# VHH binders against DNA N6-methyl methyltransferase (damt-1), part 35

Target 1, 365 residues: DNA N6-methyl methyltransferase (damt-1), of Caenorhabditis elegans (q09956)
Amino acid sequence: MDTEFAILDEEKYYDSVFKELNLKTRSELYEISSKFMPDSQFEAIKRRGISNRKRKIKETSENSNRMEQMALKIKNVGTELKIFKKKSILDNNLKSRKAAETALNVSIPSASASSEQIIEFQKSESLSNLMSNGMINNWVRCSGDKPGIIENSDGTKFYIPPKSTFHVGDVKDIEQYSRAHDLLFDLIIADPPWFSKSVKRKRTYQMDEEVLDCLDIPVILTHDALIAFWITNRIGIEEEMIERFDKWGMEVVATWKLLKITTQGDPVYDFDNQKHKVPFESLMLAKKKDSMRKFELPENFVFASVPMSVHSHKPPLLDLLRHFGIEFTEPLELFARSLLPSTHSVGYEPFLLQSEHVFTRNISL
Below, E stands for the ipSAE of ESMFold2; O stands for the ipSAE of OpenDDE; V2 stands for 0.75 times the mean of E and O plus 0.25 times the DockQ between their complexes.

## First folded at step 16 (VHH; framework vhh_3k1k_2)

Design g2 (from g1 with Y108F; at its last look DockQ between E and O 0.91; V2 from the best seeds 0.87)
Fold by ESMFold2, look of step 16:
Structure g2 (fold): chain B 365 residues (1-365), chain A 127 residues (1-127)
Amino acid sequence: as target 1 above (365 residues)
Amino acid sequence: QVQLVESGGALVQPGGSLRLSCAASGFTFSSYYMRWYRQAPGKEREWVAGIRTSGDTTSYADSVKGRFTISRDDARNTVYLQMNSLKPEDTAVYYCAAKYVYTDSSGFTFVSKHEYWGQGTQVTVSS
């Protein structure tokens, strides 16, 4: 198979996960019909009826130039395939930004001292039954073949994928859990909270990166496991991650790029952006050095998706990996903010995006 | 081994009609996204029309929309281009092309790197 690129449909993916509950994703969360820009710039462009002229920047990275050529190919082919919408909503994504604010306006119970105990439910469970002293400390599993529902005392519902297990807490808690259940993972997906200059409390986020260095990744992996780490576009971060993988006895096998697009198929940022913002993010894939498993993964693969309007949310990777023949039975997501079927998920807000503010029941008028 | 052979190119008068065919062999035709391109003298090759697997999604360049119709017959491994209301600007060599495109049950669409091409057929629209 010689796949050059993919175009994801995140809405359809999540709709398929919850189809047995007759749920669909709230479409507003994916209505990104404008490039990202401040409201003042958007209104200036709209008033004049022309876009800002693209400006030549002094230096463009080699990756950005290659990504620009790929972005044009994706736009053209996706348009031919009738994947993209022709019409733009001229609100600078205001409707989708408001939908994201609503989706985030939900409370996740505070973490407590970790436990290795699992509380299972099949169809429905009260959130209060998962808590002690207003805190949640056990692992929670929806053990049924169909999605489950957790209901808060105020009536707020959370929709949980089938066979999904989650833990509210520090990602390091996975080590105790793995030992207690004699459970190793054959796939890890991680989206660490990387340091950013724009973060209000730089010290706090730097400490979160140091937590990653305290995690002993190899002890929770099967011999033939694959790990996939999202990284930012910070200078030097690829080298830092290669060093971390090396310390874990692991080697990089591929580096993939997510191209963020509007519903019309255009990159969410121009490549000629003076602020040096780019419309892509990188995913580094690695395996154990002594693994005899040969992954038939393209080394430099690009996939495009309309991002969810919730900032920093990443597209689901399980079926993308399956397309390339990657078999796994025990996937783990670290630093999770949403849940996946048959997956263990750990983070301080692992079911944040499972609320009724993200999904709606399918009901006829 | 893979072959795409176009036929049906001819000299026609403005306002006339013409039907192009492209016979395919050497691959599983029903699994491929089929395209027509054209190249006029001194110009770059341009996309004209496309038809997805099963034939339920078709697309056209703005310059031919409403005048050209793409179709396919998977039993005969053949894609067609019905060209109506022909104009002198439609004068070109027309090429058939094939590209593997797969959309899974989750809605993820995968597009292949390799594309197969035919040798072309000449269409001339002149008084």
Scores: ipSAE 0.837, ipTM 0.920, lowest interface PAE 0.4, mean pLDDT 86
Fold by OpenDDE, look of step 16:
Structure g2 (fold): chain B 365 residues (1-365), chain A 127 residues (1-127)
Amino acid sequence: as target 1 above (365 residues)
Amino acid sequence: QVQLVESGGALVQPGGSLRLSCAASGFTFSSYYMRWYRQAPGKEREWVAGIRTSGDTTSYADSVKGRFTISRDDARNTVYLQMNSLKPEDTAVYYCAAKYVYTDSSGFTFVSKHEYWGQGTQVTVSS
């Protein structure tokens, strides 16, 4: 397929997933109307006016230049297609940030030792019941074709995608689970907790990338599996990951980039900010070296999306991969912070973003 | 073989009207984003208007907004550009282009790298 780039409406995706529950994703979570910046900087800009300062073309890395050009294309085409909004709200994304705070204001049970048991439910289940039955230790599956609801003791609801299986715990627990159920995965998506000096992620748990060294990824994969790892833009990280892949007997087949954009189609950061965050994230795709399966994936594919205002949230990739002819039967997400349909997910907070604080009732239905 | 053939270009006076046609063959419009471009002498090619066949979304460059109208006839596999209130600045070779654009149910819009182009038709606005 001669696809140059893709633009994702992530809100629409989740709306579609939970349509049967008459739910919509809170639009506020996606109201990224301006570049990410501190309030102080935002105020300064307001006072000084939009300084048309001709951006001195600083010698950006070849990668940055390429991405910048792609960003322009995406913006132009997206604008022509009326994908992007014309009007911007000049609030320094305050609304979206507040929405994110609300979304994260939920309590997730703490992880405990893993069991191989799967607790299944179809429509609704009490979190207390799940806990009493060892949810902390067990895997939970929404076995129905429709989304399910888990309710905690305080009445907070969590909306579970159809056929979602998830475990609250260490990602290492997946190995035992795989063995116990004789289950191998043909797709792994992972967003590891990368060590970053700049991002004090208020994570309830201390985890760094070293956890990857403890994982035996090949043992839980089908022979023809694809793995996709989100990486940081840290210098040298790609090389490090290539080495890890090599240790796993895997080779890179493509490196994709997610361009994070505003609702107007602008990058959320400038590209020349060597000292700061760039508006894109990289996804490294790899296969087993001994696999004869050929993945017809573009090597340097770019897709753009308005990010959820919740930090570290990644877009759903399954349909993107499907577009390129890759069908998966047993997808797995490691280090999950959200759930996907027909997907296994493991992490310390796999259903955090499934709370009712992320959703609103669809009144038009 | 995919082919785009533009027609309708002419010499017109300022304030006049002209309708361009782009006849497409070798593909159906159902998943294509059809665009008009123009290139004036010594200038870069610029986007003028676009129409997405899925959903009938139209878009225009600011320079032609309110004066030009892009439309399509699916039965004839033809895209039109109605140009009103023509100005000398509108003098250019006008090109029709087709790009595959697909939106899936998951919310992804895929845009093809390849774009088909016509040979162009000359529009001259002169007193």
Scores: ipSAE 0.884, ipTM 0.942, lowest interface PAE 0.3, mean pLDDT 90
ESMFold2 (binder alone), look of step 16: mean pLDDT 83; pTM 0.825

Design g3 (from g1 with D104S S105T; at its last fold request DockQ between E and O 0.94; V2 from the best seeds 0.89)
Fold by ESMFold2, look of step 16:
Structure g3 (fold): chain B 365 residues (1-365), chain A 127 residues (1-127)
Amino acid sequence: as target 1 above (365 residues)
Amino acid sequence: QVQLVESGGALVQPGGSLRLSCAASGFTFSSYYMRWYRQAPGKEREWVAGIRTSGDTTSYADSVKGRFTISRDDARNTVYLQMNSLKPEDTAVYYCAAKYVYTSTSGYTFVSKHEYWGQGTQVTVSS
């Protein structure tokens, strides 16, 4: 495949999923028109006004960063293709952060017991009924070819992609579910709750990295499956994940990078910001060592996206993988916070981002 | 067997007009993002204009906006550059280029690594 890079439109992806309900995502969630910076820094820059003097080129190493060179190419080509927006909103992304706060101000009901039962619905259903009157975390499937609607007891609606199956619970529940239904997965995508040196957070529902060590990944995979794990930029994390793959009898076949960009196509952090924050995330792809399947995908690939203004949310990967000819029939997402069509999803808040506060009526019609 | 052949370069007085053509063969023309570049003596090559596979999405360098128009005729496998109000600064060899770009229905845009190039046509703007 001759693809050098991709530019994803996450907003359009979700709009296409919910088109048949006449819904689109709230565009405010993707209005990232400023690089990430503290409000105090933004206000200081704003008070000084826009300088009329030509900005001197910043001295850079002759060994320019490969990601920085790719970011410039993506910016230039994306601008030529008219993919990026020219309009600039000078609010330090405040509107998008407020939209995200509203979207996340919902609760995901959970029961004290779990089952392996699949409870189906097609158009509309209450969450309480799907969870056996709120008593059991069942596996819930939207079985229709069109998106469905579920309603929480407080009246909050969630929009469910067609053929999506979700389970509220520990990711380990997938093992019993797989056995009960004789179901193996040929694609796993996971975004584990990695510990961050930069931010300390409460861990009541965000499990330690050790959750992965309790999960027997190989037992739920088809022989020729592909797995894709998001990792952070912490020193040593890639080596730790390689060791986990080795324990699972798996080997890395690619490491891809997501470049996070503003709506104008600029990286969300400068590559030389002295805090060593980087505008990218890494995705490690692996297969079983004894699989003879040859994946025709680049070992190092960069794709860019404007991030949703929800912390740690990652763009959908299914159509990106399909572009490279990766076929799968049973995709699974672990540690899910959003749902995908025809996909099993497990997490403590797997349909959080399916909230009615993420979507709005498509008024273009 | 891929070939891009530019034509129409000439000597023109300031304020004049020229139309460049680039005839393409050896690939599916309608699937490619088509570009014009130029390189003046002693200067680096620079992008001038582009036209997407949809044909209605065009883009221009700031130095030529309002004066140059890119167009394509997919039936003739040809891209054009209409150059009006020519200035001495427009003197350069003009190159046609082609790059594969695909946008899926779900809004994902994929950009190819390889680009095809023509051999160029000379445009000279002199009084």
Scores: ipSAE 0.853, ipTM 0.928, lowest interface PAE 0.3, mean pLDDT 87
Fold by OpenDDE, look of step 17:
Structure g3 (fold): chain B 365 residues (1-365), chain A 127 residues (1-127)
Amino acid sequence: as target 1 above (365 residues)
Amino acid sequence: QVQLVESGGALVQPGGSLRLSCAASGFTFSSYYMRWYRQAPGKEREWVAGIRTSGDTTSYADSVKGRFTISRDDARNTVYLQMNSLKPEDTAVYYCAAKYVYTSTSGYTFVSKHEYWGQGTQVTVSS
């Protein structure tokens, strides 16, 4: 397929997933109406007026230039297609940030021990029933074709995608699970906790990329599996990841880029800030070296999305991959903070973003 | 083979009207974003209007908004550009273009790299 780029509507995606529950995603979470900046900077800009200061086009890296050109193309086409909004509210994304804070203000049970047992439910389940001694150790599966609901003791609801299976715990637990159930995965998506000085992930736990060194990824994969790893823009990370793939007997088939944009189609950061945050993230796709499976994936594909105001949240990739003809039956998400349909998810907070604080009732239905 | 053929270009007086046609062959409109461009002498080609076949979404450049109307006839695989209140500044070669654009039910929009182009038709607005 001659696809140059894609524009993802993450909000619409989740809306479609939970349509049967008459739910919609809180739009506030996606109201990114301006570039990301500290409040102090925002206030400074307001005081100085929109100084049209011609930013000296610092010689951006070839990669940055390419991405900037792509960003412009995406903005133009998206605007023509009326995907992007014309008007923006200048609030430094305060509404969205507040929504994110609310969304993250939920308690997720901790895991204590590894269990390969699966507890299944269809419509509804009590979180207390899933817990033992204050911990959730078992795998949980929404086995129905419709979304399910898990309710905690305080009445907070979590909306679970259909046929979603998740485990609260260390990603290493997937190996035991795989073995116990004789289950191999044909797709893995992972957003590892890369060490970053700049991103204070409000995570209740400190993790770094070293966890990847303890994972035996090949053992849980089908022969023709595809794996997708999000990486940071830290210099050398790509090379490190290539080495890690090599250790796993895997080779890179493509490297894609997510361009994070505002609702108006603008990059959330400027490209010239080499020392600072860039508006894109890289996704490395790999397969086993000994696999003869050919993936017809563009090598330098760019897709754009308005990010959720929750930090480090990535857009769902399943439908994107399907577009390129990638068929999968047993997808797995490592380091999950959200759940996807017909997907296994493992992490310390895999259903964090499934709480009622992320969703609202769709009254029009 | 995909082909776009523009017609309807003419010499008109300021304030006049003209309707351009773009006949498409070799593909179905249902998944294409159809666009009109124009290029004046010594100027860069500029986008004028677009119509998405899925959902009839139309868009216009600010310079032609309120004066030009893009429409389509799916049965004839033809896109039209109705131009009213023409100005001398509208003088250009007008081109029809087609780009494959697909939007999934999940809200993902995919845009093709390739775009088909017509040969263009001359529009001259002169007193």
Scores: ipSAE 0.903, ipTM 0.954, lowest interface PAE 0.3, mean pLDDT 91
ESMFold2 (binder alone), look of step 16: mean pLDDT 83; pTM 0.830
OpenDDE, look of step 16: ipSAE 0.898; ipTM 0.951
ESMFold2, look of step 17: ipSAE 0.836; ipTM 0.917
ESMFold2 (binder alone), look of step 17: mean pLDDT 83; pTM 0.833
ESMFold2, fold request of step 18: ipSAE 0.835, 0.840, 0.849; ipTM 0.921, 0.917, 0.926
ESMFold2 (binder alone), fold request of step 18: mean pLDDT 83, 83, 83; pTM 0.827, 0.827, 0.825
OpenDDE, fold request of step 18: ipSAE 0.896, 0.892, 0.891; ipTM 0.948, 0.945, 0.945

Design g4 (from g1 with D104N S105P; at its last look DockQ between E and O 0.92; V2 from the best seeds 0.88)
Fold by OpenDDE, look of step 16:
Structure g4 (fold): chain B 365 residues (1-365), chain A 127 residues (1-127)
Amino acid sequence: as target 1 above (365 residues)
Amino acid sequence: QVQLVESGGALVQPGGSLRLSCAASGFTFSSYYMRWYRQAPGKEREWVAGIRTSGDTTSYADSVKGRFTISRDDARNTVYLQMNSLKPEDTAVYYCAAKYVYTNPSGYTFVSKHEYWGQGTQVTVSS
């Protein structure tokens, strides 16, 4: 397949996942109508008018230039295809930010010691019941073909994708789980907590990328497995990851880039931003060195998506990978903050973004 | 062999109308995003109009919006560009192009790198 790029509608994806529950994702979470900037800067721009100052194309890195060109292409094609909205709301994304705050205003049980037991439910389950049965320690599986509902003691509902299995806890618990159930994963997606000087992520748990050094990734993988790791734009991070992959007996097969765009198809940051924020993130794909499996993946693939206003949320990659003919049966997401269909997820907040605050009732149905 | 053949180009007076045709062979364009481009002498090729067969979505450059209409005939595997109220500025070689675009049910749109092109047809608007 000669796919040049993809445009992802993450909102539509989740709408499709939870269609059977007559739910829609809150559109406000995806109403990114302008570039990310402080309010002060936004006000300044509003006052000065859009200075058409021809930005002197500062010598951006070759990568930045390439991405910029791709961004233009994506914008043009997306516009032609009417994927992008024509009108922008000039509110400095206030609506979306507020929506994100609301979405994050949920209580998630704290992680406890890991159990190998899987608690299964099909339609609905009480979080209290799950907790009493050791949910904090156990794995939870929505075993039905339809989405399930977990209800908290305060009445808050969490919508669980079909066939989703998740564990609230340390990602290291996956090794025990794998052994206990004789389960190997043929796909791993991971968004590790990278140390960033700039992003004081109110993370409940101060996790460092060092956690990766404690993981024995190869032991939980099938021989022909694919792993995908989100990385930061920190200088040297790719090399570091290559070294880690090497330690795991793995080699990079591709490095993809997610371009974060507004609803109008514009990058959420400028590419020449002195503040070191770029509108793209990298995804490194790797396989076992001794695997003869050939992945027909483009080496430098770009896909674009309007990000959820919740920080650090990544778009679902499963359909993207499927497009390229990658068949997987046991996908695993490490450091999960959301759940996916037919996917194992482990993290401290794997179902955080599954709360009713992320969704609305679909009245059209 | 995939082929796009443009036809219908002519000399017309300002304010006149012309209909271009693009006949596709070697593939069914039902799954393709069909586009018209034009290139004037000394200028870069510019996008004019597009039609996505899936969903009947049409799009136009601002310069031709309201004057040009892109349409398709699936039975004939042909795309048309109806050009009304022609202006001298519309003088160019018009090209038909086909690009594979797929949107899955989950809302992911995939765009192919390769695009098929016709040989072009000359449109001249002159008094």
Scores: ipSAE 0.889, ipTM 0.945, lowest interface PAE 0.3, mean pLDDT 90
Fold by ESMFold2, look of step 16:
Structure g4 (fold): chain B 365 residues (1-365), chain A 127 residues (1-127)
Amino acid sequence: as target 1 above (365 residues)
Amino acid sequence: QVQLVESGGALVQPGGSLRLSCAASGFTFSSYYMRWYRQAPGKEREWVAGIRTSGDTTSYADSVKGRFTISRDDARNTVYLQMNSLKPEDTAVYYCAAKYVYTNPSGYTFVSKHEYWGQGTQVTVSS
């Protein structure tokens, strides 16, 4: 495989999923036209003028680390291909952050207990029909060939990809579900909620990481499955995850980097060692040690995407994996916050980003 | 197997015009991002212009914007560089290049590492 890098268009991906409902993603959610910085820093730089930014750009050299060199190549080639946009607004991404606030202003029902029962609908369903005593603990499947709609009692709509199955609950519930339906997954994508230094997040973090250690991943996988785990940039986390893979009888086959870019193709952070902020996140890919399957995957691949302005949201990986010839029929997303076509998704807010506040009518279509 | 053959290089006076051609074979021409590069004596090779697989999306280095026009004829597997208002600084060997670029229906763009190169054609702008 000769692919050197990819540039994703997450907005267009979701537009294609919901085209048959005449919907597109609200473009404001992807208007990341400034590097990430506090508003006070942005206003200080704005008062000094644009020449300071140009001077800092000149300090980047061809002898920088390899990720910085790849970022420059992506910027240059993407610009040649007319993928990136000119900077059209100078607001420190305020409009996109406000769009994210609006998109997240919805309520998702809680789950209290595990269930393996599936409630199926083809075109539309009421959220209240998916609940019992104010709780949702069943698996929900949109079984139609077209995207479905779930409507809340207050009129709020959620748009569900075709052939999508989701469960509001603990990721451990997948084990009972897998047994009950005699269903194994040939692809798992997971975005665990890793440790945060916040006292509140630390309490949540300890519980969530313990779930990983209690989850018996191998029993829900096909023999030749691929798993892909997002990790943070915390020191030592890669080694911790390698130990977890080893406990699962699995071995790492690739570690990929998501480069987060502005709409102009610039990394969202400068490669600044003093601040320990980096414009990339890592994805570890692994298979069972005893699998004879050979994946034609580059070990150290870089792909770039303009991030959705909703924090911690990751771009869809299915078509990226398909490009490298990865076959799968039963993909599973763990710790999900959004849904994908023909995919099982488990998390406490698995359809959060399916709300109507993420989408708008595609009048021209 | 893959061939890129440039032609049309010549000696021209400043202010003159010249049209370069690059005939391609050995690959699916319509699937490739086509580029022109140039290399002046003692200088590094530099990108000049590119034209996407869709055919209508073109891009240019700042030094040639408004003077050069890239175009392609997918039926003839040929890319062109129309060079107007030529300057002595445009004196170089001009190279045709091809790089595989694929954008899937979902908007994901994949860019190859390998680039095919022609042997070049000499353009000299001198009074």
Scores: ipSAE 0.851, ipTM 0.924, lowest interface PAE 0.3, mean pLDDT 86
ESMFold2 (binder alone), look of step 16: mean pLDDT 84; pTM 0.840

